# Designs tried in a protein design chat: VHH binders against MCM-like protein MJ0961. Part 18

Target 1, 362 residues: MCM-like protein MJ0961, of Methanocaldococcus jannaschii (q58371r317to678)
Amino acid sequence: RNEELIETLNELGRKKNIIDILSNYLISQIKGYELVKKAIFLQQIKGAFKFLPDGTPLRRDSHILLITDPGIGKSTMLRRIARLFPQNAYASVTTATGGGLTAIVTREATEIGDGWVVKPGVFVRANEGTACIDELTVDKNVMKYILEAMESQTIHVNKGGINVKLPARCAVLAACNPKRGRFDRNLTVIEQIDIPAPLLSRFDLIFPLMDKPNRKSDEEIAEHILNTHIETATKDYKILGAIDIDGITVDEKLLKYYIIYARSCAYIEENQDLYLGEFDETKLIMPYLTDKAKKMIKKYYLEMRKLGEGDNPIPITARQLEAIIRIAEMHAKARLSDKVEDVDAEVAISIIDDCLKQVAYD
Key: E = the ipSAE of ESMFold2; O = the ipSAE of OpenDDE; V2 = 0.75 times the mean of E and O plus 0.25 times the DockQ between their complexes.

## First folded at step 6 (VHH; framework vhh_lunsekimig_d3)

Design F4 (at its last look DockQ between E and O 0.08; V2 from the best seeds 0.00; counts 0 for: pae O 16.0 > 2, placed apart)
Fold by ESMFold2, look of step 6:
Structure F4 (fold): chain B 362 residues (1-362), chain A 121 residues (1-121)
Amino acid sequence: as target 1 above (362 residues)
Amino acid sequence: EVQLVESGGGVVQPGGSLRLSCAASGFTFSSYALYWYRQAAGIERELIASIDSGGSTNYVDSVKGRFTISRDNSENTMYLQMNSLRAEDTGLYYCATEYYDILTGSEYDYWGQGTLVTVSS
């Protein structure tokens, strides 16, 4: 069963457009926005395991912020991502507290006696997964807890004999509405973001999702809605069920297996024995950056640095370079490659470029 | 912001009853221990009753059997039912909770404003 599954996963990885297909399947409730869907799918794949010389793990997650008009389906999408894996978690800032996001420390009776109890918050529960944070902008004080969790990736508790570090290394997928509730096309995207600069800078990818009136797109949406109702009335299954990819039936279960297979780099033969024996993350072999991909990424970064020297609103830093590299790594893993090639760099650049231009210039 | 607001105080005769309420907001009420304190004139505040997140209660001997602490997590409200009141029960009654802020690393005891209970003829 594992042998047959692995053969199927490897065959899927060889499909030329597999990432486009799977990202659209994962986020089928939103039409269009292919780069956004790809970015969210790649976020679930995660970047390469990397460590500083002292053993400190480097960040392998990219953080995504969605700024959406109402009715785009953001909350439904966040909940779907939150349910994708047990390590994913959902919170709405409307109902959250700072402690509920990080850690609650309270005194109560325990089996050993009266003492302090630590209850993990959303970021701790989402360790090694994704924290899906809805309605990010509704409480400024809660934002400060989110910023701290994203910056430190650990929650320190030093209270009443408890001295612990709770890991909170998670990807963040956050969503909010524009400052005035809906995008105003007379304003730039950056003017409509109600997020303090320190927190905003922690997001690698910022996507505006606007409810644009588009005649052709509206016809496609209407036809999809009508076809869904017709098929539901005349058939026994949902329109968004399993799909076929060149004779392979892909359902949610197989999608989850694919993501884990890619995330773990288990498709690299040298890694397979590590998962059977004593596991050590530091020994995993990751896709390496080819010279052509490296040159492409460096060229783009330097070009964007040059543009940022003027009165441009785009703050281009080394953080953007690291984000491009991480996304390229995610893309290489998602197609089950042991190399980060120019095709991976091209997609990573496209995603970052789309974000920067939409936020700064729309 | 953590807020605690007491109500239900008043003037009663010895042997009478009062029910105090503590309305809470700004924290996950069901996850925290809660306390009632009282302060008579010229005396330090004294703990008289507690209830933890699991519903376990404790009382000081002077109120045991006469006072009952309870909580309604659906209403974010703690109560103190005070029966068989005595003149020595006169004082300001405060609700309190302990809060730990992981951002600052600071420990806080939050207090309400107090509600006055006067037991006299």
Scores: ipSAE 0.112, ipTM 0.580, lowest interface PAE 5.9, mean pLDDT 83
Fold by OpenDDE, look of step 6:
Structure F4 (fold): chain B 362 residues (1-362), chain A 121 residues (1-121)
Amino acid sequence: as target 1 above (362 residues)
Amino acid sequence: EVQLVESGGGVVQPGGSLRLSCAASGFTFSSYALYWYRQAAGIERELIASIDSGGSTNYVDSVKGRFTISRDNSENTMYLQMNSLRAEDTGLYYCATEYYDILTGSEYDYWGQGTLVTVSS
């Protein structure tokens, strides 16, 4: 059964535009926003698992920020992702406390008497998964916890004599409204982001999603919503209908398998035993960055740095370079490649460039 | 500016009770953990109780069962109910918070001026 599944997954990975198809299928509840869906799909696959010479793990998670007009369906996207895997978690800043985001220390009855118990918050629960944070800008005071989690991938608890560090290696998918609740066309996107610079700089991708009335698009959206409601009236609301990809029936289960298969790089022969047996990420072979891909990424980075010389609203730093590398790795894994090639670099650059243009010029 | 002002200290007999208050201003009170410290003569300041933003409380063993920390977010005030007071509870009691400036990424510890609690016969 496992062999057959692997064969199916490998075959699926060879299909043309498989990333586009699966990313769209992942969030099929919402019509459009293909680039955002692709980014979220890649985020679920995660980058390469790498270590510095001193043993420090490099961050392989890409963080995504959605700045959306009302009615775009941001909460739907976040909830969909939060339900995708057990390691994914959802929180809204409107209802979240610092403890709820990180950890809560409480006294509970234990077998040996009353003791202190640490209850994991959203970031700890989302370890090795994705933390979906909704309404990010509603309370700026909780942003420090998000910042800590994003930077250190740990949560430090220092309360009442308890001093512990909890792992919180998670990707962040965050959503918020523009500063005034809706995008103002007379203002730049940057001026409408109500997020402090230190936190904003830690997002690899920032997507401004504006509601632009368009008859054709609106009709398509309406039709999609209506059809979805019809289907849900007769079917379980929680189950995505299966799709056919060149003779392969893909359901939600297979989609999840594909994501995990890609994430673990189990498509690499040396990793197969680890995937089927005891899973140890530290022993997994990851796709390597080819010289051609390196050259392409380097060229783009240098060009962008040069353009940033002066009053550029968005500083290009080494963080952006790392973001490009991570996205390229994610893309290579998504197409089940043992190499990060120029095609992966191209897609990564395209995504980053698109985000920068939207934030800087729209 | 972050400000913490303690009140409610005084002289009480052993076995007596006191209620301390800490009035806070200059930050979003509900978002931060708060702490009670005390300092006895000749002894270093020690943490005795804490309450996080979620309302979870912790106590040192020496005050457990006798002291209760609480907060009222609507009044921006933290309390310490002290019952069954002992001579060893004598000291200057401080309210504290750990403030994080999201714009600079800096963390600051803020303290009140303290309120004196004297337990004597």
Scores: ipSAE 0.000, ipTM 0.194, lowest interface PAE 16.0, mean pLDDT 84
ESMFold2 (binder alone), look of step 6: mean pLDDT 80; pTM 0.777

Design F5 (from D10 with F27S T28I S31I Y32N S53T I102F; at its last look DockQ between E and O 0.02; V2 from the best seeds 0.00; counts 0 for: pae O 14.5 > 2, unsure alone 61.4 < 65, placed apart)
Fold by ESMFold2, look of step 6:
Structure F5 (fold): chain B 362 residues (1-362), chain A 122 residues (1-122)
Amino acid sequence: as target 1 above (362 residues)
Amino acid sequence: EVQLVESGGGVVQPGGSLRLSCAASGSIFSINALYWYRQAAGIERELIASIDTGGSTNYVDSVKGRFTISRDNSENTMYLQMNSLRAEDTGLYYCATEYYDFLTGSEEYDYWGQGTLVTVSS
């Protein structure tokens, strides 16, 4: 049973292009955007769980921002990810309140009088998961609260004699429209981002999703939307069907098992004893960065720093170097590897490079 | 900064219905919850219903099944539908809000309306 499941998961991990296949399956509601889908899939896998010598955990989450034209399906994508796991959560800034995002503190009438009740908000509910934040740029005050939550990864509650600090260590998957509502092809992407620099800098990956004039693509998107709406209205709606990968039937349940298996590094032999006893994530063995991968990442970082020595802004910083490492770790885990190899570094570099070229110097 | 204005009170016969409204000024972003309190003559003010930002409601036992609290965030308005009214429901009805400033981490401060009178009598 469990043994058969583990055998199936390991077989999947050995498949060529398994990450490409699973990422497209995860977000099958949207056609195209394979690199974005891969980034979001890897975000769900999470980076290596590591600590500084003083016990401070290193960040293993990458934050993703989608900037889209209307009608691309960003809300559908975010809600899909939010429903993937109980530890994922969704909020739209249009309808959100500060309490709804962080923590709701209310008085409730009880049988013995009134008392104070604390309910977790989206960032607290998404602890160790993903917070999906839709329509990020609708309210500038909300953006400031989101920045604080992302920086501190905790929510402080001090009300009615309650003084507690709630963990909110989550990945953020956020979406918004361009500054003028739709991308203007006469402007660079960076000119059209309506997000203050402090908040924008917290996103490792920024993906513009433009509604380009492609008659075939427009027809395919329209047909997908119409079919989804028709299925919902007729009660024929089925969010995710099964696919076949070399004789293995992969449905949503198996996809979830794969993600958890990869995330927990349970495929690494030394970790299997921890799953039989009391689980202690601080003792997990994580994929390590090989010398080849280190050299590849360092080479890319230094080359991109040289490109910024002229009049242009520096296209890559130390934060982005750390993001490349995290994404490479995610990729190694996603293919069930105990090592972060040059193939993992190559994919991580490709993702970051694509984001930088689309935003900074296209 | 926040103003609360109640309306909809009046005189009704036992078994009748009333719908109270509370319009709130200011950003709903900072309002964690909305409340209805009731004060009868010579009695302390009591919390009878609450609704949080997610729409979760709570009621005191004496009004359960008869009163329904709701909110319309687009109009920044809270409602209390009161059915099957009884003589003991007579009193001043106050709306209140719980405000919290997340930027400063400051303690909440409550905003109150002036009250709307509900009288249940023949």
Scores: ipSAE 0.010, ipTM 0.493, lowest interface PAE 9.7, mean pLDDT 79
Fold by OpenDDE, look of step 6:
Structure F5 (fold): chain B 362 residues (1-362), chain A 122 residues (1-122)
Amino acid sequence: as target 1 above (362 residues)
Amino acid sequence: EVQLVESGGGVVQPGGSLRLSCAASGSIFSINALYWYRQAAGIERELIASIDTGGSTNYVDSVKGRFTISRDNSENTMYLQMNSLRAEDTGLYYCATEYYDFLTGSEEYDYWGQGTLVTVSS
């Protein structure tokens, strides 16, 4: 919370393509997939705090689903994010029970006798963070718990006479394989998603990641992996090496600070006192949506709705509209802006549009 | 039963630093706010820092800019980094959390550790 640090962060925020650079650096272990990395980076920044007139908070978290061929490194991405912040958590559906994902009620010996204890699962642990869920489609029985958590942002425990509601306000980064383990080029992407529609619809972004052999890309990937291994062996680095951005040395620590700084909107003058002293996120000033950005988003939504009047496999609903708004807010925060402008809307629309096209047309 | 165990206390010179730890048992860590209190000799126990489940922090004015509260959900541990320590920071430091009785639904309890002693002396 040093003035110098704040200055550095502000300077970084003014750099051209800073979001692209930092998002790539966040997941530097994997070569490529820039759009996915950008989305994940924005997800970590989170959207704006907004409240309905009755005081109910609106969801500010964006949920991302990765549908990937084997070998792409989805687990690496999820683990990387899970380790980024203490509020982030990792779970694999292969090893997790419904209770492990949500909460478990157990009887334990207490000083007064045997008592019931509630143990938090992944979603509860990830409160105000990100739940990274791997192998989502391996067990369909646990999907109902995930759906509940994603919808209500809470976990309800009703077991052994215990009735409690636990906070689980988290972003979800989930990964799974296609139905047949690999993508079939003869099938649409939608046909290869083994996720019930209600759960699928809760994801703001769906990325189908296909392994396409390409000599050049494969060579680059191979080189990257080899170099990483060499560096690790020689320098015993468990942590990402620092990068230089126009004279500023950015390491993992600074990256994390930047994300937190953006997330909290501490770059806004009115928020500085909250950031440096008493910190209450609910009182933070958030970037506001400009009229120009609103118009752009509205236009896109209406155009997409019009196109969907036919037999579109993916219905465009108000949920997509909200997703665009959230992503635009995230982008504005990521560039340390007090406004959501047309540039933010453009990027948000681009990301959503790209996802929709990939899912609908491939 | 919720257990809190403080550690990291000791003797340090003015201007020095200490890092306190509070290990919390069970599920209480992830679902409840955590607090640091201190009690100087002859003075009532005072709240000095708090961190909620979302990571939001609060500090009393006397420790602002010097102390940092943090939590590690993976380790069920809360920390208090104390820098630029002063003589007036001397005292017994307590970790605390709130607990809701899920069976009765009516009572909230404060759980406390045994404390760790911090002495700032020249």
Scores: ipSAE 0.000, ipTM 0.209, lowest interface PAE 14.5, mean pLDDT 83
ESMFold2 (binder alone), look of step 6: mean pLDDT 75; pTM 0.737

## First folded at step 8 (VHH; framework vhh_lunsekimig_d3)

Design G1 (from F3 with S53T; at its last look DockQ between E and O 0.45; V2 from the best seeds 0.00; counts 0 for: pae E 18.0 > 2)
Fold by OpenDDE, look of step 8:
Structure G1 (fold): chain B 362 residues (1-362), chain A 122 residues (1-122)
Amino acid sequence: as target 1 above (362 residues)
Amino acid sequence: EVQLVESGGGVVQPGGSLRLSCAASGFTFSSYALYWYRQAAGIERELIASIDTGGSTNYVDSVKGRFTISRDNSENTMYLQMNSLRAEDTGLYYCATDYYDFLTGSEEYDYWGQGTLVTVSS
């Protein structure tokens, strides 16, 4: 059964535009926003597991911020992702506290006396997964906790005699509204973000999603929503209907398998045995960055740095370079490649470039 | 400054009910767990109920099924509904909270109110 599955997954990975197809399928409830969906899909695959020469692990998770007008369905996206894997978690800042996001330490009454209990928050629960944080800007007081989690990838608890570090290696998918609730076309996107610069800088991708009334688009969206409602009412409630890709029936289950398969690099021959046996992530072979891809990324970075020598609201730093690398790795993994090639670099650059342009100039 | 003020204590007959309130100020109420303690004469103060930031509750066995702890974050107030009171429930009841900064690791424990006296007598 496993062999057949692997064969199917490998075949699927060879299909043209498989990433676009699967990313759209992942969030099929919302029409459009292909780039955002692609980014989210890649985020789920995660980057390569790498260590610096000094033994420091490199961050393999990409963090995404969605800044959206009301009604675009950001919460739907977040919830969809939160339900995708058990390691994914959802929280809304409106209802979450700092402790709820990180860890809660409470005293419990026991027969023997007062005991301390640590309850994992969203970031801890989302270890090795994705923390979906909704309404990020509603409460500024909780942002510090998010920042800490994103920086250290751990949650430190020191309370009631409990001193523990909890792993919180998660990708963050966050969403918020513009500062005034809706985007003002007369202002830059960055001016409309009510997020401190330190936290903002931790996001690899920032997507402003503006609600622009367009008759054609609106009609398509309406049709999609209506059809979805009709289908759900008439058919057995399947959250996600199956799609056919060149004779392969892809359902939610297969999609999840594909993501995990890609994430684990099980498509690499040397990793196949590990995947089927005792999984040890430290022994996995990861896709390697080709010289061609390296060159392309380097060139882009240098060009961007040169352009940003002015008063750019978002400075181009080495962080963006790392983000490009991560996304390229994710893309390579997503197409089941053992190499990060120019095509992967191109896509990564395209995504980053698009984000930067939107945030900085529009 | 963290301040907790208990109220609602009084004299009640066995089997009666009381509702205690704890008004809190000086901290982000919703971000911290809250506790009810009681101290009977000659006995050490004991934790009887807790409510965390998620609303999860815990009770000592002696009050389970009779007492209900709740919180209203909008009012910065914690409550203890006490039903089926017994003579053994007599004591000074204290509201408490722990202040903890997750980022700095600064810990301030055992913020207490002045207490409210509950007397259960026939």
Scores: ipSAE 0.034, ipTM 0.470, lowest interface PAE 2.6, mean pLDDT 85
Fold by ESMFold2, look of step 8:
Structure G1 (fold): chain B 362 residues (1-362), chain A 122 residues (1-122)
Amino acid sequence: as target 1 above (362 residues)
Amino acid sequence: EVQLVESGGGVVQPGGSLRLSCAASGFTFSSYALYWYRQAAGIERELIASIDTGGSTNYVDSVKGRFTISRDNSENTMYLQMNSLRAEDTGLYYCATDYYDFLTGSEEYDYWGQGTLVTVSS
C-alpha cells in the first residue's frame, strides 16, 4: 500500500497547478487571497536544509504576519493550521503568558516533598513545526517573549536546580487587527501596524486582508458562497471535505502525507537510503538553484534596491533576498522537484512583491 | 522590580484561624503560579500550598482540609486561610511566584517575600 501511496503522491506532484489546488483546499473557508493561501501552504512545506561549514543549521522557515479586518476568519484559519500536524501549536496572546509561550517551571506539592516540573510552552511544542499566534498585538509585554523566542530559537531554563535548553525552531504564522481595529482606506498599511520595528522585521511576509473592499471583491465572495453551497448540495455526506484531482480523491489525510513527502524531500530517490539507515540531515539532497532562477532573483533584488533608495518604508534588503530563495525552495519541494527553477523563482518573487507593494505603496 | 509582601501573621491559640496575604507588584500577577512556604525554627523551608493561573490548587498532607490558598487577580493578592491551627504550624510563612523573564536570562531562584511570622501557642 505504500507503493500505491507514493505513486499517488508523485502523480499529484506532476500536476501543473497542484500548489494552487492544494493551498485553496487547505484554506477553503476564506474566499480569494490566493497568494496568501499559497504562502501559508508553502510555509508548511519548509525550505531546504542548509548548513554553515561548521554544521550550524541555517534558517529554513519563513514567518508570516496576517493583518486582518474582523470577520475574515483568521482565528479559524490559524486553528486549522495548528491542528494540521502534532508539531503545530496555537496560542492567543489574549490568554497566553510569557511562560505559556516559552516554558513554565512550577513546583508541585507532594507527600514526599516538592518537585520541579517543566511544562513546554507553545514555541517549544511547535519545534520543527509551526507556531500559530493569534491576536499578536494585544499585549506588548508578551510581544517581547515572542521576539526573543523567534531570535534565539532555544528556550534556556535555569531555575531551582533545573538547567535545560529546549529547542524552539519553528515557523511563525501570526495574526492581528490593524491599530484602530479595522483598516482605514485613507491610510497606508504600514501606518496601521501596531508592532515594534524589531518584531516586525522578523516577519518575511506581511499580508493585509481587508473585508468587503469593493464590488469586485463582493462578487468574488458571493460566488465562493454559492459554489460552496453547490458543492455540498451535489455531494453525499461521505465525500464532504474531500476533492477530486484528475481521478485522485484528496482528503485531509492525503494532503498531510503530501506535505510530509515534500517537506522531507523523500521524493528524491537518493534520500531514501538516508531514511532507512542512520539519519543525518546534513547529507540530504535538496533542490538546487538553477542558473536561470538565480539570475531572475538577482535581477528582481537589484531592481527593488533602486526603489528603496527613496522613501520606501520597507526597502528590499538581504533578508528579503534570503526569503525569496527560501520561498522558491519551498515551491520547488511542493511540486516534488529536485531543481529550483525559474517557475519557482517567479512565484517567490510574486509573493514578496505583492507584500512589499501592499505595505509600501499608496 | 518584583516585590512580594506578606502580612497577616500573628499569635493565635491552637484551633484558631488566621488569614495571610501576599501583595505582589512588578510583574503580570495573573500570568504566574503562586506558592506558600513555611519555615519552622531550625528546619528548612517547605512548600505547603500552590495555586496555578487557572485556580487549581495543591497542598501537602499536613495542611489538607485546614488551609485554603486563593488568589485575587484584580487586587494582585494571594491569600492563605489557615484554620484549625496546631503548634507545629508555627513558623515563618513566605509567598513565592514562578515569574520568569526570558529576556533577562535564566534565574536561579524564585522571587520571594520577606515572610510573616505565625505563632500558635496557648
Scores: ipSAE 0.000, ipTM 0.203, lowest interface PAE 18.0, mean pLDDT 79
ESMFold2 (binder alone), look of step 8: mean pLDDT 77; pTM 0.762

Design G2 (at its last look DockQ between E and O 0.74; V2 from the best seeds 0.00; counts 0 for: pae E 6.2 > 2)
Fold by OpenDDE, look of step 8:
Structure G2 (fold): chain B 362 residues (1-362), chain A 121 residues (1-121)
Amino acid sequence: as target 1 above (362 residues)
Amino acid sequence: EVQLVESGGGVVQPGGSLRLSCAASGFTFSSYALYWYRQAAGIERELIASIDSGGSTNYVDSVKGRFTISRDNSENTMYLQMNSLRAEDTGLYYCATDYYDFLTGSEYDYWGQGTLVTVSS
């Protein structure tokens, strides 16, 4: 059964445009936003597990920020992702507290006296998964906790005699509204972001999603929503209808398997046994960055740096370079490749470039 | 400055009910756990109820089923609904919060002045 599944997954991975198809399928509730969906899909696959020579692990998670007009369905996207895997978690800043995001330490009455209890917050619960944070800008006071979690990938608790460090290695998918609730076309996107620069800089990808009324588009969206509702009402059991990809029926289950399969690099022969046995990430062979891909990424980075010389609202730093690398790795994994090739670099660059153009230049 | 002000105490007959309130100010109310303590004469202060920032509640056995702790984050107020009061419930009731800075690890305990609850026939 496992062998058959693996064969199916491998076959699926060889299909043309498989990433586009699966990413759209992942968030089929929302019409459009293909690039965002692709990014989110890749985020779920995660980057390569790598260590620096000193033993420090490199961040393999890509953080995504969605800045959206109301009604675009950002919450739907976040909730969809939050429900995708048990390691994914959802929180809204409107209802979340600092402790709720990180960890809650509370005193409880016990039979033997007062005791301290640590309850994991969203970031801890989302360890090795994705923390979906909605309405990020509603409460600025909680942003510091988010920043801490994103920086350290751990949550430190030191209270009531409890001194613990909790792992919080998660990708962040966050969403917020523009400062004024809606995008102002007369302002740059960056001027409309109410997020401190330190936190903003931690996101690999920032997507401004503007609601632009268009009759044709609106009609398509309406049709899609209506069809979704019809399908849901008639098929109680399947939140997500199956799709056919060249004779392979892909349902939510298979999609999840594919993501995990790609994430775990189980398509690499040496990793197959690990995938089928006790999973140890430290033993996994990851796709390697080819020279061609390196050159391409380097070239782009240098060009970006050159362009950023001056009063650029978004400084181009080594962080962007790392982001490109991560996304390229994710893409390679997503297509079940043991190599990060020029095609992966190209896609990564394209995504980053699109984000930067939208945020910095519009 | 963090301030906690209790109210609602008074004299009640056994079997009666009281509702205590704790008005809070000077901190992000919704972010912190809140506690009700009580101190009877000659007895050490004891934790009787807690509500964390997520709204989860905990009670000491002696008040379970009789007392209900709740919070209204919009009003920065915590409540203690006390039903089926007993003579042993007599005491000074304190509202408390433990401010914890997750970034620095600093902890601060804040207490109200207390409100007196007397259960007597």
Scores: ipSAE 0.028, ipTM 0.326, lowest interface PAE 4.9, mean pLDDT 85
Fold by ESMFold2, look of step 8:
Structure G2 (fold): chain B 362 residues (1-362), chain A 121 residues (1-121)
Amino acid sequence: as target 1 above (362 residues)
Amino acid sequence: EVQLVESGGGVVQPGGSLRLSCAASGFTFSSYALYWYRQAAGIERELIASIDSGGSTNYVDSVKGRFTISRDNSENTMYLQMNSLRAEDTGLYYCATDYYDFLTGSEYDYWGQGTLVTVSS
C-alpha cells in the first residue's frame, strides 16, 4: 500500500464538497441532475457490511432506475459506469437473452468426451459490482430474469447432472424510456412506467430525467455531440480529463482508487491491521449510525408513513427505511468517515424524498 | 411443438464437401444452443459441433478445421459445412437443441430424425 497515495486520498476525503465534485466528474457527460449523479456515485461506494446474528449478510447495494427522455445520454452514462471496474457489467435488454443475463449452459466437446459448460451471464459477471441494464422495458420476458436475479442474488444451475451455484450479489443501474417513448407532462411519472410492480418495487431509487426543450440546453448538447464526432475522427478523443481539486490532480485512476478506498473502509484505523493479516470481512469495522442520525431518519420515516396511511397514494414501507440507511452509510464512507452522522442522513433523506415526490406526486 | 428437420445428406466421394441444414420451429430459435451429433453404424451417437446462442462454437478434434457450424437466426436454421470428408465421417447426422429455464429449472432435449451422409470410395 503506497503511503503517499493514502495521504492524498485522505486529503481528498477531508474536502467538504468532495462527493459533489467526484460525482460530477464521474458523470460529466450530462449537465445538471446533481442528485442523480450523487446517487450513482454513492451506489459505487456501497453500503456497510452488516450481518444478522446467524451470519446472514444484509444487503448493502441500492438499485437505481433511470426513466429518461431520448437524448439525455443514458446509454453513454450506463456504459461509463460499466467500464469503471472489471466487476461492473453492461447489457442491453434489446440484445440480451435470459441466459445471457444469468447463465448460459451448453454441451461442448472435449478430449475425453462431451461435457456441460456453464458461462456466466451479466448478473454473475457483475458479482460484487454493478450490473448496468439498458432498455429495461423492451422485453417483458427478460424482465422476469432480471427480477429473479435481483431477488435471489445467486444463480443456481441444475442441468445434466451438474450442480453449480454462481453468486450474483450486485447493484443494478437500469434505464428505460417512458411507455410512449417520451414523458407526457399531463401524466404522472408512475402512470408512464411500463414495469410490473414486483420488479419496480426492487428499485430503491427511481429517477425521471426529462428533456426540457430549451434553446441553450439543446445547443450545449448538440455541441457536445459534434465535439465527440470531431475528436473520434481525429483519434485523439478524450471525454474524461483530469481535474484539479485544491492542488490535487484527480484523473480516472485516482477516482477509482478513492472509490475502492471508501468502499473497503480501509481509511478506518482498526481495519488496517485486518487488511495486513488474515482477512475476515465479518470483522471489518463499518461506520456506525449515530443517535442523532437515527432520530432524523426515524422522524422522516414516521412523517412519510402518516402522509401515506390515509387515501394518500404513496406507500412507505420498511424498504424505504432500509434504503435511507444504506444511502447514509454510502455517504459517510464516501467522505471517509467512521460515523454515519446527521449530515449523511440529511443527504440520504433528500435523495429518497426527491425520488418519492417525483414518482408518486408529480 | 418443437420440430427439428435435417436435410442435405447424401453420397459423396472422399475429399468432397456437403452442407447440412437443420430447420427449426416451435421455439425461440435465437435463445438456444444448437448441436450436431453423428452416429456411425454400431456406435453411440457423438457430439461433433455446438454453437451457443451468442454464436460461440466448439468442435470435437476429429472434425476441427474441416467442419464449420453456423446459424441464421432470421431463418431459424442451423448449418454444418463439411469439407475434406473421410470414410470415417459416414453416418446419420442429427441436429439437437436443449431447453433450460433458469427460472423454473425445467429442461427438455429435442432431436431431429437425422440425415444420412455416406462417404463412398
Scores: ipSAE 0.106, ipTM 0.630, lowest interface PAE 6.2, mean pLDDT 83
ESMFold2 (binder alone), look of step 8: mean pLDDT 79; pTM 0.783

